# Ledger of designs, part 187: VH-VL binders against q9nrl2r1430to1533

Target 1, 104 residues: q9nrl2r1430to1533
Amino acid sequence: GGVHELSAFEQLVVELVRHDDSWPFLKLVSKIQVPDYYDIIKKPIALNIIREKVNKCEYKLASEFIDDIELMFSNCFEYNPRNTSEAKAGTRLQAFFHIQAQKL
Key: E = the ipSAE of ESMFold2; O = the ipSAE of OpenDDE; V2 = 0.75 times the mean of E and O plus 0.25 times the DockQ between their complexes.

## First folded at step 13 (VH-VL)

Design R15 (framework fv_erenumab; at its last look DockQ between E and O 0.80; V2 from the best seeds 0.69)
Fold by OpenDDE, look of step 13:
Structure R15 (fold): chain C 104 residues (1-104), chain A 121 residues (1-121), chain B 110 residues (1-110)
Amino acid sequence: as target 1 above (104 residues)
Amino acid sequence: QVQLVESGGGVVQPGRSLRLSCAASGFTFSSYAMHWVRQAPGKGLEWVAVISYEGSDKYSVDSVKGRFTISRDNSKNTLFLQMNSLRAEDTAVYYCARKPYYSRGTYFDPWGQGTTVTVSS
Amino acid sequence: QSVLTQPPSVSAAPGQKVTISCSGSSSNIGNEFVSWYQQLPGTAPKLLIYDNNKRPSGIPDRFSGSKSGTSTTLGITGLQTGDEADYYCATWDDSLDAYVFGGGTKLTVL
């Protein structure tokens, strides 16, 4: 069960990273690039961090993994207006994630 | 109309200090991160520093670290650049520029008209 | 010497089309939005293109931007004498953790 779930999480992260709309989410936002980001977003997260947690077997439940992915999208929608490319990319990637997550 | 107006430039000797100001108008100054960008005579544009909308986060290019300090007074809609230990290579037109909205990979708009700093013996 | 590479100069006759290239790497243009600025002689830079291909209000549709891979291109159609200026590309560089500009391109209208 746990090993199977780990492999599933790993594969899903790989698919998310390879997706064309993953660019806003690959790594944490730079404090210099967007100096006000962390004043607004209190729980920053990105795909590289999630991948690391997967590799370290920090996710005991699928719900924990899903929560981090959803947090990632939530942060994007909280900071970026709806008409931004980031938000649009996030919307598409989240839709993709929801489809893939059904396999977990 | 959105406007930025720089001031404080001048001619100084190496090792001296200058303080530049940028007066903002036509928009909610406290809602925007602000930048300084400079341009040496006959050269290209170089990013210098950025400050967050509340002023809690400040960053600058390596070549000016320890010498230049960016700050702001939101009550006066003013951006500052304190330049200490000035060098000849700091000679440039200094522009203030606005980060237009909340997004990654932001551009600069508008730019001020610039203020000239000349460092020479 | 600039992180982003532009041709030093380009020229064309009035009414013609000109393109200005800007080459970077995966740590900047490859992963970030690009902007373009026009600097008329003796004036401050003005935003021309943002988010790779968007025009601010007031910028005519003669100006266009495109990005592919680690390069971006500014296109100017129907060239006018008033377009004679320096043009700069700009973006964020993840490796340098800084905003970066191209070296600038001087456009001469023949």
Scores: ipSAE 0.716, ipTM 0.901, lowest interface PAE 0.6, mean pLDDT 95
Fold by ESMFold2, look of step 13:
Formats: structure tokens, C-alpha cells, sequence
Structure R15 (fold): chain C 104 residues (1-104), chain A 121 residues (1-121), chain B 110 residues (1-110)
């Protein structure tokens, strides 16, 4: 007996949250902190939201889970210039995600 | 040169109003959220307000909410702070400041030299 | 009282080094970038450190920043009399929905 796909998603989200470069992605960007963010990013998402969707069994396919994680990185690269600390953290975390996702 | 220059400070009685201005130059003003930060005499720095780059979203610290209104005119590269119902505790040097990074980055550069508001009986 | 706690003063002789601490919480320093400012007497604050440990152009490398857990530290080496100023840490605080500054540290160069 193997671990259900939803348990694998949960384990992967936990590993992402524990990664040193997860700090920009833990929660949604505050509109008070960055008042123009939501004028630019129309499909916001963050690790805490993805984790709740895993806990509520809202992902039926691995592709749906992967799409939300990739959307999170895409938002980061769309909003943040390439040489910023946030974009660099996103690049490193995305690379880590791709390695871990192959182990599903 | 990137520059911010405040004006409009003065000495006023409690309950009166003042409007501060901040003239920006040397950068694309309409691309940046702008802030007001104040410093009471002999005290530290306190963040007061922020406005989004297009002016549609405005937020302020609880102590001034309902009394101070931040605004901007991007065609004139000017930031404003309308201060109503002034109190003695609003006495401070008021700085305008630019946040040059648009996401989770939390720093202000540059700052203006400040304009002094004194509220006294 | 400031959400971010700094010592009120520090001092050292010219040529020596000092560190200035800044303590916060998981709602601010723990999960947000930190910046540091120098305020010379009678002047506006000037950015020294951004993104925890980066220096803007024109700031000498004798100024350094670091962050560990919920605290951050400004280091200043090779002290000069011109370094005599107030120093502030700053960050965002999620629980207050506000940018917050430390109470400031007065550096005296004896």
C-alpha cells in the first residue's frame, strides 16, 4: 500500500514551507503593505492557501496541484523584476519544487 | 538627481488644518507608491500613510485615520497630505518617502528633508 | 513603545566597532525584509541597509546587516566621528498592518 496522492501533495507543501526561500510565498501579499499588487496580479495564491486546498481535498489531479504551485511562481516573476531578492528566491524555490515533484 | 522636497508646514492651533506637499523629480513618479513618515521632536520615526502609484488605494496609521488624507497628482509629480483636526501630538517633522521596490521589500529611499508642523495653543 | 526594540544608546572610540541590535517577532522581522537608516543630527534619515544585509550604492562596506530568527543587527566597523547619529531598524508588521521602526539607537563616538 502506497501513500495517496493527496498525502504526497501535503508532504510536498510541507517541504516547500520549510525551505529557506519560502518566505515570500507563505501568505498573500498585503494590500496595505503593497497597495498596487492586486492591480497587477489577478490570480493571487500562496502556500498557506495551497496547503488549505490540500487539507480540504480540493485537488483531484496532480496537474491541478502543480498548476497552483506554478501560478504562485509565475505571479512572483510577473510582479518582481528579475534581479530582486524575491525573484531570486522564487527561482531557487521553483527549482527545488521541480526536484521534489519528480519524487511523487 | 532623484529628489523629494516637502512644503506646507507651519505653526497652527489645535483643531485647524494644514496641507503638506511633496515635489518629486528625477524619477518616474507615477510608477511608485509614495509614503509619509513623521518624527515628533526628540522621538523616533512613525509611518503615517501610503498611496498606490495611480492614487486609487490609500491607507494610514490608526492614530490619523479619518483626519489625514494622502493624495497625489501624477501630472504634476506631487504628493499631498491633508491634515484635519490637528492635535498637539501631531507636532512633528513630516517626511515624504519613496518605496523603490514594489513587492515584499520594505525600505524607503529617498526621503525628503522634511517640513515641520507645530500644533500649539 | 516600539514594536521593534533597540538599545537606546551605544558608544565606542574612533576606529573601533559596534553592533546595534533590533528585536521583533514572527509578525515582522521573522518573515519580512529589514532595513536600517542613519539619521545625522538635524537631517532626514538615509538608507544604509535594505533586504536584511544589502548596501545601496555609496554606502561603505564597514556598514553591515544581518538577520537571525526574529532579530536583526547593524554592524559598524572603523568608527568615525561622522558616524555619530541615530540609527533605526524598520520592517513591515502583519499584526499591525503597518510599517514599523525601532525606537532608535544613539551612537556616540568618544
Amino acid sequence: as target 1 above (104 residues)
Amino acid sequence: QVQLVESGGGVVQPGRSLRLSCAASGFTFSSYAMHWVRQAPGKGLEWVAVISYEGSDKYSVDSVKGRFTISRDNSKNTLFLQMNSLRAEDTAVYYCARKPYYSRGTYFDPWGQGTTVTVSS
Amino acid sequence: QSVLTQPPSVSAAPGQKVTISCSGSSSNIGNEFVSWYQQLPGTAPKLLIYDNNKRPSGIPDRFSGSKSGTSTTLGITGLQTGDEADYYCATWDDSLDAYVFGGGTKLTVL
Scores: ipSAE 0.597, ipTM 0.860, lowest interface PAE 1.4, mean pLDDT 91
ESMFold2 (binder alone), look of step 13: mean pLDDT 94; pTM 0.950

Design R16 (framework fv_erenumab; at its last look DockQ between E and O 0.13; V2 from the best seeds 0.00; counts 0 for: pae O 6.0 > 2, placed apart)
Fold by ESMFold2, look of step 13:
Structure R16 (fold): chain C 104 residues (1-104), chain A 121 residues (1-121), chain B 110 residues (1-110)
Amino acid sequence: as target 1 above (104 residues)
Amino acid sequence: QVQLVESGGGVVQPGRSLRLSCAASGFTFSSYAMHWVRQAPGKGLEWVAVISYEGSDKYSVDSVKGRFTISRDNSKNTLFLQMNSLRAEDTAVYYCARKPYYSRGTYFDPWGQGTTVTVSS
Amino acid sequence: QSVLTQPPSVSAAPGQKVTISCSGSSSNIGNEFVSWYQQLPGTAPKLLIYYNNKRPSGIPDRFSGSKSGTSTTLGITGLQTGDEADYYCATWDDSLDAYVFGGGTKLTVL
């Protein structure tokens, strides 16, 4: 589909990855490091996977891209209590995402 | 206060078995992943195993796979390590340790005082 | 040898500053948070630093941590004789799928 949208998706993913609070989201959570994670989170997603989907032109609609980004944050808040460093980072990065997504 | 107390260590011949226990108090045991870490005499620390909150997901270091089984009983606030086919290199102080909350980059707080396993031939 | 490399020993006089280095790789320190543990003689390890540079409650400000690239450093200022201990860095290693500790550094206060 839209070339300008695909370029915008890549630019936004790059901005998210560069953000200081991206560290919980760069790659999928390790099952060994967090043994119960995948008992709770059934649709895992991370920035490296989203970026790969952008590179392969797998997003046909902007809403599909936005849904994956929001799923990433929703997973973080579902698994992590709000007082954890990961949930706090998620809150700040999500706020940043909402500002940047207005430019889509 | 949060406390972990290990027991079940002792002197045993190679090829035999031991079962370690770790009694937890002062926190909601079923909300935490639990770990075993060991320290051979005069040596550094070596991570051994982890078990998930509910006890169904278990992982261990390659050197003990197939010989050691981590388990837990959340109704008794107790962590276990079943050690079979013990070898001289398993001689160590064994610590249980808690991951303090749902956070990536796991770190251990608190630790128990440890229980000593000696495998002597 | 250990995946995480620490000097085997360091020493300094009371009141001085000491630093303890810990070197790893992109599969561990480069991508993961570091923690540090103090093990006083005859005791269990105690958490000193987590998330590279954070202190749990009860750990005084004279203990600090930092990370740069694939290396991390523990700093101790205002050294006291009670600081004599073994110090270990630790992190997760993606390639080993395991938690790894440094070989430990014995601090002597002379």
Scores: ipSAE 0.326, ipTM 0.777, lowest interface PAE 3.1, mean pLDDT 89
Fold by OpenDDE, look of step 13:
Structure R16 (fold): chain C 104 residues (1-104), chain A 121 residues (1-121), chain B 110 residues (1-110)
Amino acid sequence: as target 1 above (104 residues)
Amino acid sequence: QVQLVESGGGVVQPGRSLRLSCAASGFTFSSYAMHWVRQAPGKGLEWVAVISYEGSDKYSVDSVKGRFTISRDNSKNTLFLQMNSLRAEDTAVYYCARKPYYSRGTYFDPWGQGTTVTVSS
Amino acid sequence: QSVLTQPPSVSAAPGQKVTISCSGSSSNIGNEFVSWYQQLPGTAPKLLIYYNNKRPSGIPDRFSGSKSGTSTTLGITGLQTGDEADYYCATWDDSLDAYVFGGGTKLTVL
C-alpha cells in the first residue's frame, strides 16, 4: 500500500540523484545565475523539492509523483534547446526514469 | 576574468594535420559546452563544432565530418580541435567560444582572439 | 548560401537608426533563440544580443533585437562611427543539428 509506494518513491529519487546526468536537476535554478529562467518557467521544480515532498508524504498517488518528475524534465526541455548539455542530460535521465518508473 | 586563448595555428600543406588548442581561464571550464567557429579570409563566420561539458556529446558541420575532431581536457582547462586531411577551404581564423552555462539557446560569450590556419600548396 | 539570410550591407549617417534583417526557417529562427554578434574590423566577434532581445553587460541600449516568426531584426539607434562593423545573426538549426550564422552585414557609417 502507501508505505510500499513511499519507499518506492524514495528509492527512485535516490537513484535519480545518484545518476551522472542529475546535475541540472539537483536543485532549483539560481535566479542570480539565470535571471530570465523564472520568466519562462512558471512551475519550477527540482529533485531536492521532489525528495522533500516524498519525505513529507505529499504524494498520494504514483501519478502525482510521476507528474512532478515529468514536469522537471519538461521545464528542462522548455528552457534548454536540444543541443545544450542540460537538455542532453535530461534526455538520458528521463529515459532512465521511464525504465525505473515501471516498478511503480 | 573569463578568457579564452587559441593556439596551434600555422601554415600547412593540403592533406596535412594540425591540432588547435584553446586555453580557458577565469571560469569553471568543465561546466560549459565549448565551440569552434572559423572565418575564412574576407568571409563570414562558420560554425565548426561543439562539445558538451564532459565531452559525451559532439556535433560538427558537415564539411569537416570525418576530418575534424573536437575534444577537451577538463583537467587542463583546454579545448582541442584535431584537423586532419586539411584542405585549402579550411584556411581561416579559428575561434573558440564558450556557451554559457544554464542558458537557453546557443550563443557564445566570450570568444577567443582566434588562431590562423593557412592551408596552401 | 548561408542558412540565415542577411543583407550584405547597410549604411547610415551618425545619429541615425539602422535595422539589419535576418531571415531563416522554422527549423532555426522559428524554433530557437537568436543571437547577434558584432565584429569590429580586425577583431574577434563579440556577443551583442542573445535570447532574441537581451543585451549582455556592457552593450548599450542603442542596440536592440526582435524576432517574429522565422525572421529577426537588429536595431541600432544613435549610430556612432564606432558602430561600423560586421554584424551576424546566429541560431541553432534543429534540422541540421548545427549552429548557423547569417552571411553577415557590413554596416558603414557615412
Scores: ipSAE 0.018, ipTM 0.679, lowest interface PAE 6.0, mean pLDDT 91
ESMFold2 (binder alone), look of step 13: mean pLDDT 93; pTM 0.945

Design R17 (framework fv_erenumab; at its last look DockQ between E and O 0.80; V2 from the best seeds 0.66)
Fold by OpenDDE, look of step 13:
Structure R17 (fold): chain C 104 residues (1-104), chain A 121 residues (1-121), chain B 110 residues (1-110)
Amino acid sequence: as target 1 above (104 residues)
Amino acid sequence: QVQLVESGGGVVQPGRSLRLSCAASGFTFSSYAMHWVRQAPGKGLEWVAVISYEGSDKYSVDSVKGRFTISRDNSKNTLFLQMNSLRAEDTAVYYCARKPYYSRGTYFDPWGQGTTVTVSS
Amino acid sequence: QSVLTQPPSVSAAPGQKVTISCSGSSSNIGDEFVSWYQQLPGTAPKLLIYENNKRPSGIPDRFSGSKSGTSTTLGITGLQTGDEADYYCATWDDSLDAYVFGGGTKLTVL
């Protein structure tokens, strides 16, 4: 169960990273690039962090993994207005994630 | 009409200090991160420093760290650049520039007209 | 010497099309939005293109931007004498944790 789930998490993260709309989510936002980001977003997260957590077997339940991915999207939609490229990319990537998550 | 107007430039000797100002108008100044960008005579553009909308976060390029300090007074819609221990290589036109609102993709709009700083013996 | 590489100069006759290239790496152009600026002689830079291919209000559609891989290109059609200026590409560099500019390209209208 746990080993199979770990492999599934790894595969899903790989698919998310390879997706064309993953660019806003690959790593944490730079404080210099977006100096007000962390005044708004209190629980920052990115795909590289999630990947590390997967590799370290920190996710014991699929729900924990899903929660972090959803947090990542939530942060994007909280900071970025709906008409931004980031929000649009997030919307598409989240839709992709929801489809793939059905396999978990 | 969004506008940025730099001032404070001049001719100084090496080792001296100078304080630049940028007066903002036509927009909610306190909602935007602000930048300084400089251009040496006959050369290209070089990013210098950035400050967050409320001034809590400040960053600068390595070549000016420890010498230059970016700050702002939102009550006066003014951006500052305190330049200490000036060197000949600091000679440039200094521009203030506005960061786009709620954007990860950084660009500058608008730019001020620039103020000239000349450091020479 | 600049992180982003531009040709030092380009030239074309009025009415022609000109392109200005800007080459970077995966740590900048590869993963980030690119902007372009026009600097007329003796003036401050002006935003020309943002987010790779978007034009600010007031910029005519004869100016265009495109991005592919680790390079970006500024296109100018229907070249006018008033287009004679320096053009700079710019983007964020993740490895340097800084905003970076190209070396600039001087456009001469023949």
Scores: ipSAE 0.654, ipTM 0.887, lowest interface PAE 0.7, mean pLDDT 94
Fold by ESMFold2, look of step 13:
Order: sequence, then C-alpha cells, then structure tokens
Structure R17 (fold): chain C 104 residues (1-104), chain A 121 residues (1-121), chain B 110 residues (1-110)
Amino acid sequence: as target 1 above (104 residues)
Amino acid sequence: QVQLVESGGGVVQPGRSLRLSCAASGFTFSSYAMHWVRQAPGKGLEWVAVISYEGSDKYSVDSVKGRFTISRDNSKNTLFLQMNSLRAEDTAVYYCARKPYYSRGTYFDPWGQGTTVTVSS
Amino acid sequence: QSVLTQPPSVSAAPGQKVTISCSGSSSNIGDEFVSWYQQLPGTAPKLLIYENNKRPSGIPDRFSGSKSGTSTTLGITGLQTGDEADYYCATWDDSLDAYVFGGGTKLTVL
C-alpha cells in the first residue's frame, strides 16, 4: 500500500545488519572501551539507532536516511586509520550499501 | 624506544593512601588513552581504570570506584593513580598500559614493568 | 571464578605443540575481539595476539590464535624452554562494561 519507502528503509538496514562487515556499526561505541571516541566524533550514529528512527518514522525524505548511513561511515573513517579492521569493514560495507541503495 | 615506567608503590596500612606515577617516553603520550591494570600476588590480571587522551573522561572498575582516581599530565608525559582508603585486596603489582588510539580492539601494548603496592596491617 | 575460563596449567616437551583454551560468553568473546598475553616469570605481560588471530611485529608465527563462538584458543608450536610463562586471554565484556582477563594458564616446558 502506502508505505513503500519505509519498507525499503527497513529492508536496507536489515541487509546492512546481516552483512559480515557490520560488526563495527551495530551499536554505539562504548565510552569506557574507547574513552576518546566522543571527543572526536560529535554526531554518533549506529545501525540500531537508524533502525529505531525508521521504526519511529523519523525519516521524512530518503535523503535523510541516506545521510545518516553515510554519517555512520564518515564517523568510522574519521576515527579509524585506513589500515584498521574497522576502516576496512567500513569500506566494504559502504560499497555494499551503495549497490543496495540504487534500489531505493 | 617506547617505554612506560611506574613508581610510587610501597607498603602501607589499610585506610592509607598512595599515589602511583607512570612515566612515558618514545611515543606521543597525548595521543593515547592510558590504563591501569593490577595483579594480586599469585593471581591473574584485573583491569582497574582508563583515562582519555586529554584526561576529560575517566572510568574505573566498580571495586575501586570512589577510592581511586586516574589522572594525567600530558606536559610531563605522566599518568597517575591516586589510591585512597586502601584495603588488603588492593595489594598487587600495578601496571600502566597503553591502548591503541585508533582501535576498538581489546588489547594493551606496551605495558610498564609494574610497581608493587602492599596493604597490610 | 574469572569471567573467562582457562585451564590452570598445561605442559609439553620442547619441540611439541600445545593449545590453551579460553571460554567466555556472548557478552564477551562471542561479540568482541580477543587478545592474548605472555607473562614470563618476573616480568610484565607482553602482547602476543590481537584481534583474535593477528601477531604484532616481533612475534614469531609459532604463536597463533583462533576464535569460534564463545571460545578462543592460543596455539604454540615448536615449544622452547623460553616459552615457559603464564598466558592470559583478554577481551571486552559488554554486560560488565569492563575489560576482562582469563585466570591465566601456566605453561611448563619439560
């Protein structure tokens, strides 16, 4: 019926969560595990938060949803040098996202 | 050469205080979160506390919360542990350790050689 | 006793292979990277394995790590008398909001 875009957002976030390279992005970084993270990253976001925003209909435009996903990757690349496992996972998951997002 | 050297350990009675220091050299100290880890005699390793690179964020294990305070002076490349209201169970070798700045991994490299704290009556 | 369970001791002759197990839960080993430390007698711990199976520079390939489910294993081949030490697994625990170490395993080469 009339919720095609919300269904597509949910489907896409589910596909991201299922991806093997989602592990750095499933939930917000722990302040205790990484106490300097939030000194560097001022707009934290993670897949569980994005999924909650989809469920609460907080995205009014597809661009808002895409911007949050891209922010998630941007945070990863800002905090982590390119040679880290986190940055490599981010690169692969972002490439997967770009392919899947063409279907929106 | 990357090096961490602890000092300030000693023998004290219960209820007393000690302040441990850890002198860092051979790396950019202010770019790393720093930790204290302790090892009771004949026992394993226990994580104690962490401080962010600028010192604004500090966390410690519940068993020392309210008694121990981690701090740092980046101008002197020095990490501190203020230990108040010491108890017998705080008896241990205390190590300072560096955690990689750019990693969410659960590892510490390098470690200092440790300083011994003995709390006994 | 400890959140992560290791055998208290293992032993083998020079040249042999040993494995040291470390068992945890879904709140730690199941979802987090594991590291291993070697503590030679009278010395500080030294990083041996990080991110489950990676070796820092200077650690020979005789040392290996693996992880499956909520368990991790340190493997040591070609045992040398200089390998006598205590070995600790470590990880982050989400439910405790803390780093946790195994109880340690004493390796004896004889």
Scores: ipSAE 0.570, ipTM 0.847, lowest interface PAE 1.6, mean pLDDT 91
ESMFold2 (binder alone), look of step 13: mean pLDDT 94; pTM 0.953

Design R18 (framework fv_erenumab; at its last look DockQ between E and O 0.84; V2 from the best seeds 0.00; counts 0 for: pae E 2.1 > 2)
Fold by ESMFold2, look of step 13:
Structure R18 (fold): chain C 104 residues (1-104), chain A 121 residues (1-121), chain B 110 residues (1-110)
Amino acid sequence: as target 1 above (104 residues)
Amino acid sequence: QVQLVESGGGVVQPGRSLRLSCAASGFTFSSYAMHWVRQAPGKGLEWVAVISYEGKDKYSVDSVKGRFTISRDNSKNTLFLQMNSLRAEDTAVYYCARKPYYSRGTYFDPWGQGTTVTVSS
Amino acid sequence: QSVLTQPPSVSAAPGQKVTISCSGSSSNIGNEYVSWYQQLPGTAPKLLIYENNKRPSGIPDRFSGSKSGTSTTLGITGLQTGDEADYYCATWDDSLDAYVFGGGTKLTVL
């Protein structure tokens, strides 16, 4: 909690969005594009939703923010086999996130 | 050999109905989302509809909503397109196409050979 | 007009190379994977390129794909008379919530 933590969450989300490997995570998966996604993934989340939660001050603890980011990656690995471009992007972005999250 | 074979095309008058079938073989049909894509004479390709692997979710392009219904029977490895209230603009070759099981990409492989629907007064 | 813009035709001699462009927007090519299809006269479309630059099994490496910004390009080298076909780019469009195809490019091998 506090103003400084919220600024840190905002900065980290911006860094994730700007990362080259953010493309699978920017928006929720379209049901029309991937009609079976929501049969498999029951707690969907994406960077635009996390960014809105930061903007609305919905995260009270850093752990809550980290949990949503980790859920995003967990969903990616659950839906996508490891040899897919999505899973590889997820692995690289997650590694970047872990480095940046040390600043929280 | 992965294969998709369409059938049920024909010549019909406007306002009538037609039901297309697509028989699948050589892969686990129930593990794939399936699509219909059409091509009007002398024109390009137009995506028409998609159905999820279990058939729970169905979506179609706005121009056919309320008139066309995609469906599947996984026990018979068959995809369907029920086309009601047909119009001259629906005249096309209709292809069924498979989307890769674990890709969020926008590609189709394989395609069937197509079945021709002609709607004429 | 098509959401994805392709030249109506291109031509080149046997053995030469050609590129076919496909232009879109941030709602499609700029943020989504692109695929390319070959449609030989009287036949169904066949996948040539998926995920911007990958070739399925059986497609020779003289076919290539690339993507930059909101545009994508199909490259064909060592042109053969049998390459004479219509070529389509395709992708997902977020704003239309639909799959979209380019208008097609007729390749003539002279």
Scores: ipSAE 0.468, ipTM 0.820, lowest interface PAE 2.1, mean pLDDT 90
Fold by OpenDDE, look of step 13:
Structure R18 (fold): chain C 104 residues (1-104), chain A 121 residues (1-121), chain B 110 residues (1-110)
Amino acid sequence: as target 1 above (104 residues)
Amino acid sequence: QVQLVESGGGVVQPGRSLRLSCAASGFTFSSYAMHWVRQAPGKGLEWVAVISYEGKDKYSVDSVKGRFTISRDNSKNTLFLQMNSLRAEDTAVYYCARKPYYSRGTYFDPWGQGTTVTVSS
Amino acid sequence: QSVLTQPPSVSAAPGQKVTISCSGSSSNIGNEYVSWYQQLPGTAPKLLIYENNKRPSGIPDRFSGSKSGTSTTLGITGLQTGDEADYYCATWDDSLDAYVFGGGTKLTVL
């Protein structure tokens, strides 16, 4: 089961990365670009981090993987107002994720 | 009206210090990250430094590290740039600029009118 | 020498259309929003375009921005004499971990 789940996680990350609305989430926010980001977001995460965790088999349960993805979106919505491009992208990407996650 | 007004520019010799100020008005200054951008005579724009809204986080371009310090006084709606050990290549018009949103944003709006710093022997 | 490459100058007659290109790489324009600035002679830069193609309030629609791949383009239609200025593109560079500007383009209205 673990191997199959790992493959599923990997595939889903690939799909998320390839999505048009993934740009806010591909990597961690730069401290210089957004100097106050880490004063607000205490558990930063991004798709590249999640991908690394998948590759290292750090997710033993689908729920753990889902939690990290949801954290990623939560961070986005916590920091970015609704009318921002980042928040809008996040909304769409999260919807996509929720559909795909049903396959896990 | 959102406005930024720089001051403190002047003519100094190499090795000397200068402190620039930027007075902000028309917006909640303490809610915005602020930047310094400079422009050498007849040249393009160069990003210099950024400071977070509370002043806790500060970053600058490598060429000014250890010499320039960005700071702010939110009670006075003022941004500062302390420039020490000035060099000829620091000669430029220095602009303060606002980062408009909390988001990832990669633009500046508005800009001050600029203050001129000339470093020459 | 700038991280973003712009033509040093462009020119056109009043009423004409001009485009100003800005070329970067995957570490900047390829992955980040681009902004454009107008700098009239002897004045400070003014934001023209943000997030590739959005106009701030007060900027007329004859100014437009577009992005494709690792390049962006500023378009100006109905060129006016008052448009004579320097124009700069800007974005974030992930590799340099810094804000970067183009070298600027001087627009001359003939």
Scores: ipSAE 0.704, ipTM 0.895, lowest interface PAE 0.6, mean pLDDT 94
ESMFold2 (binder alone), look of step 13: mean pLDDT 94; pTM 0.955

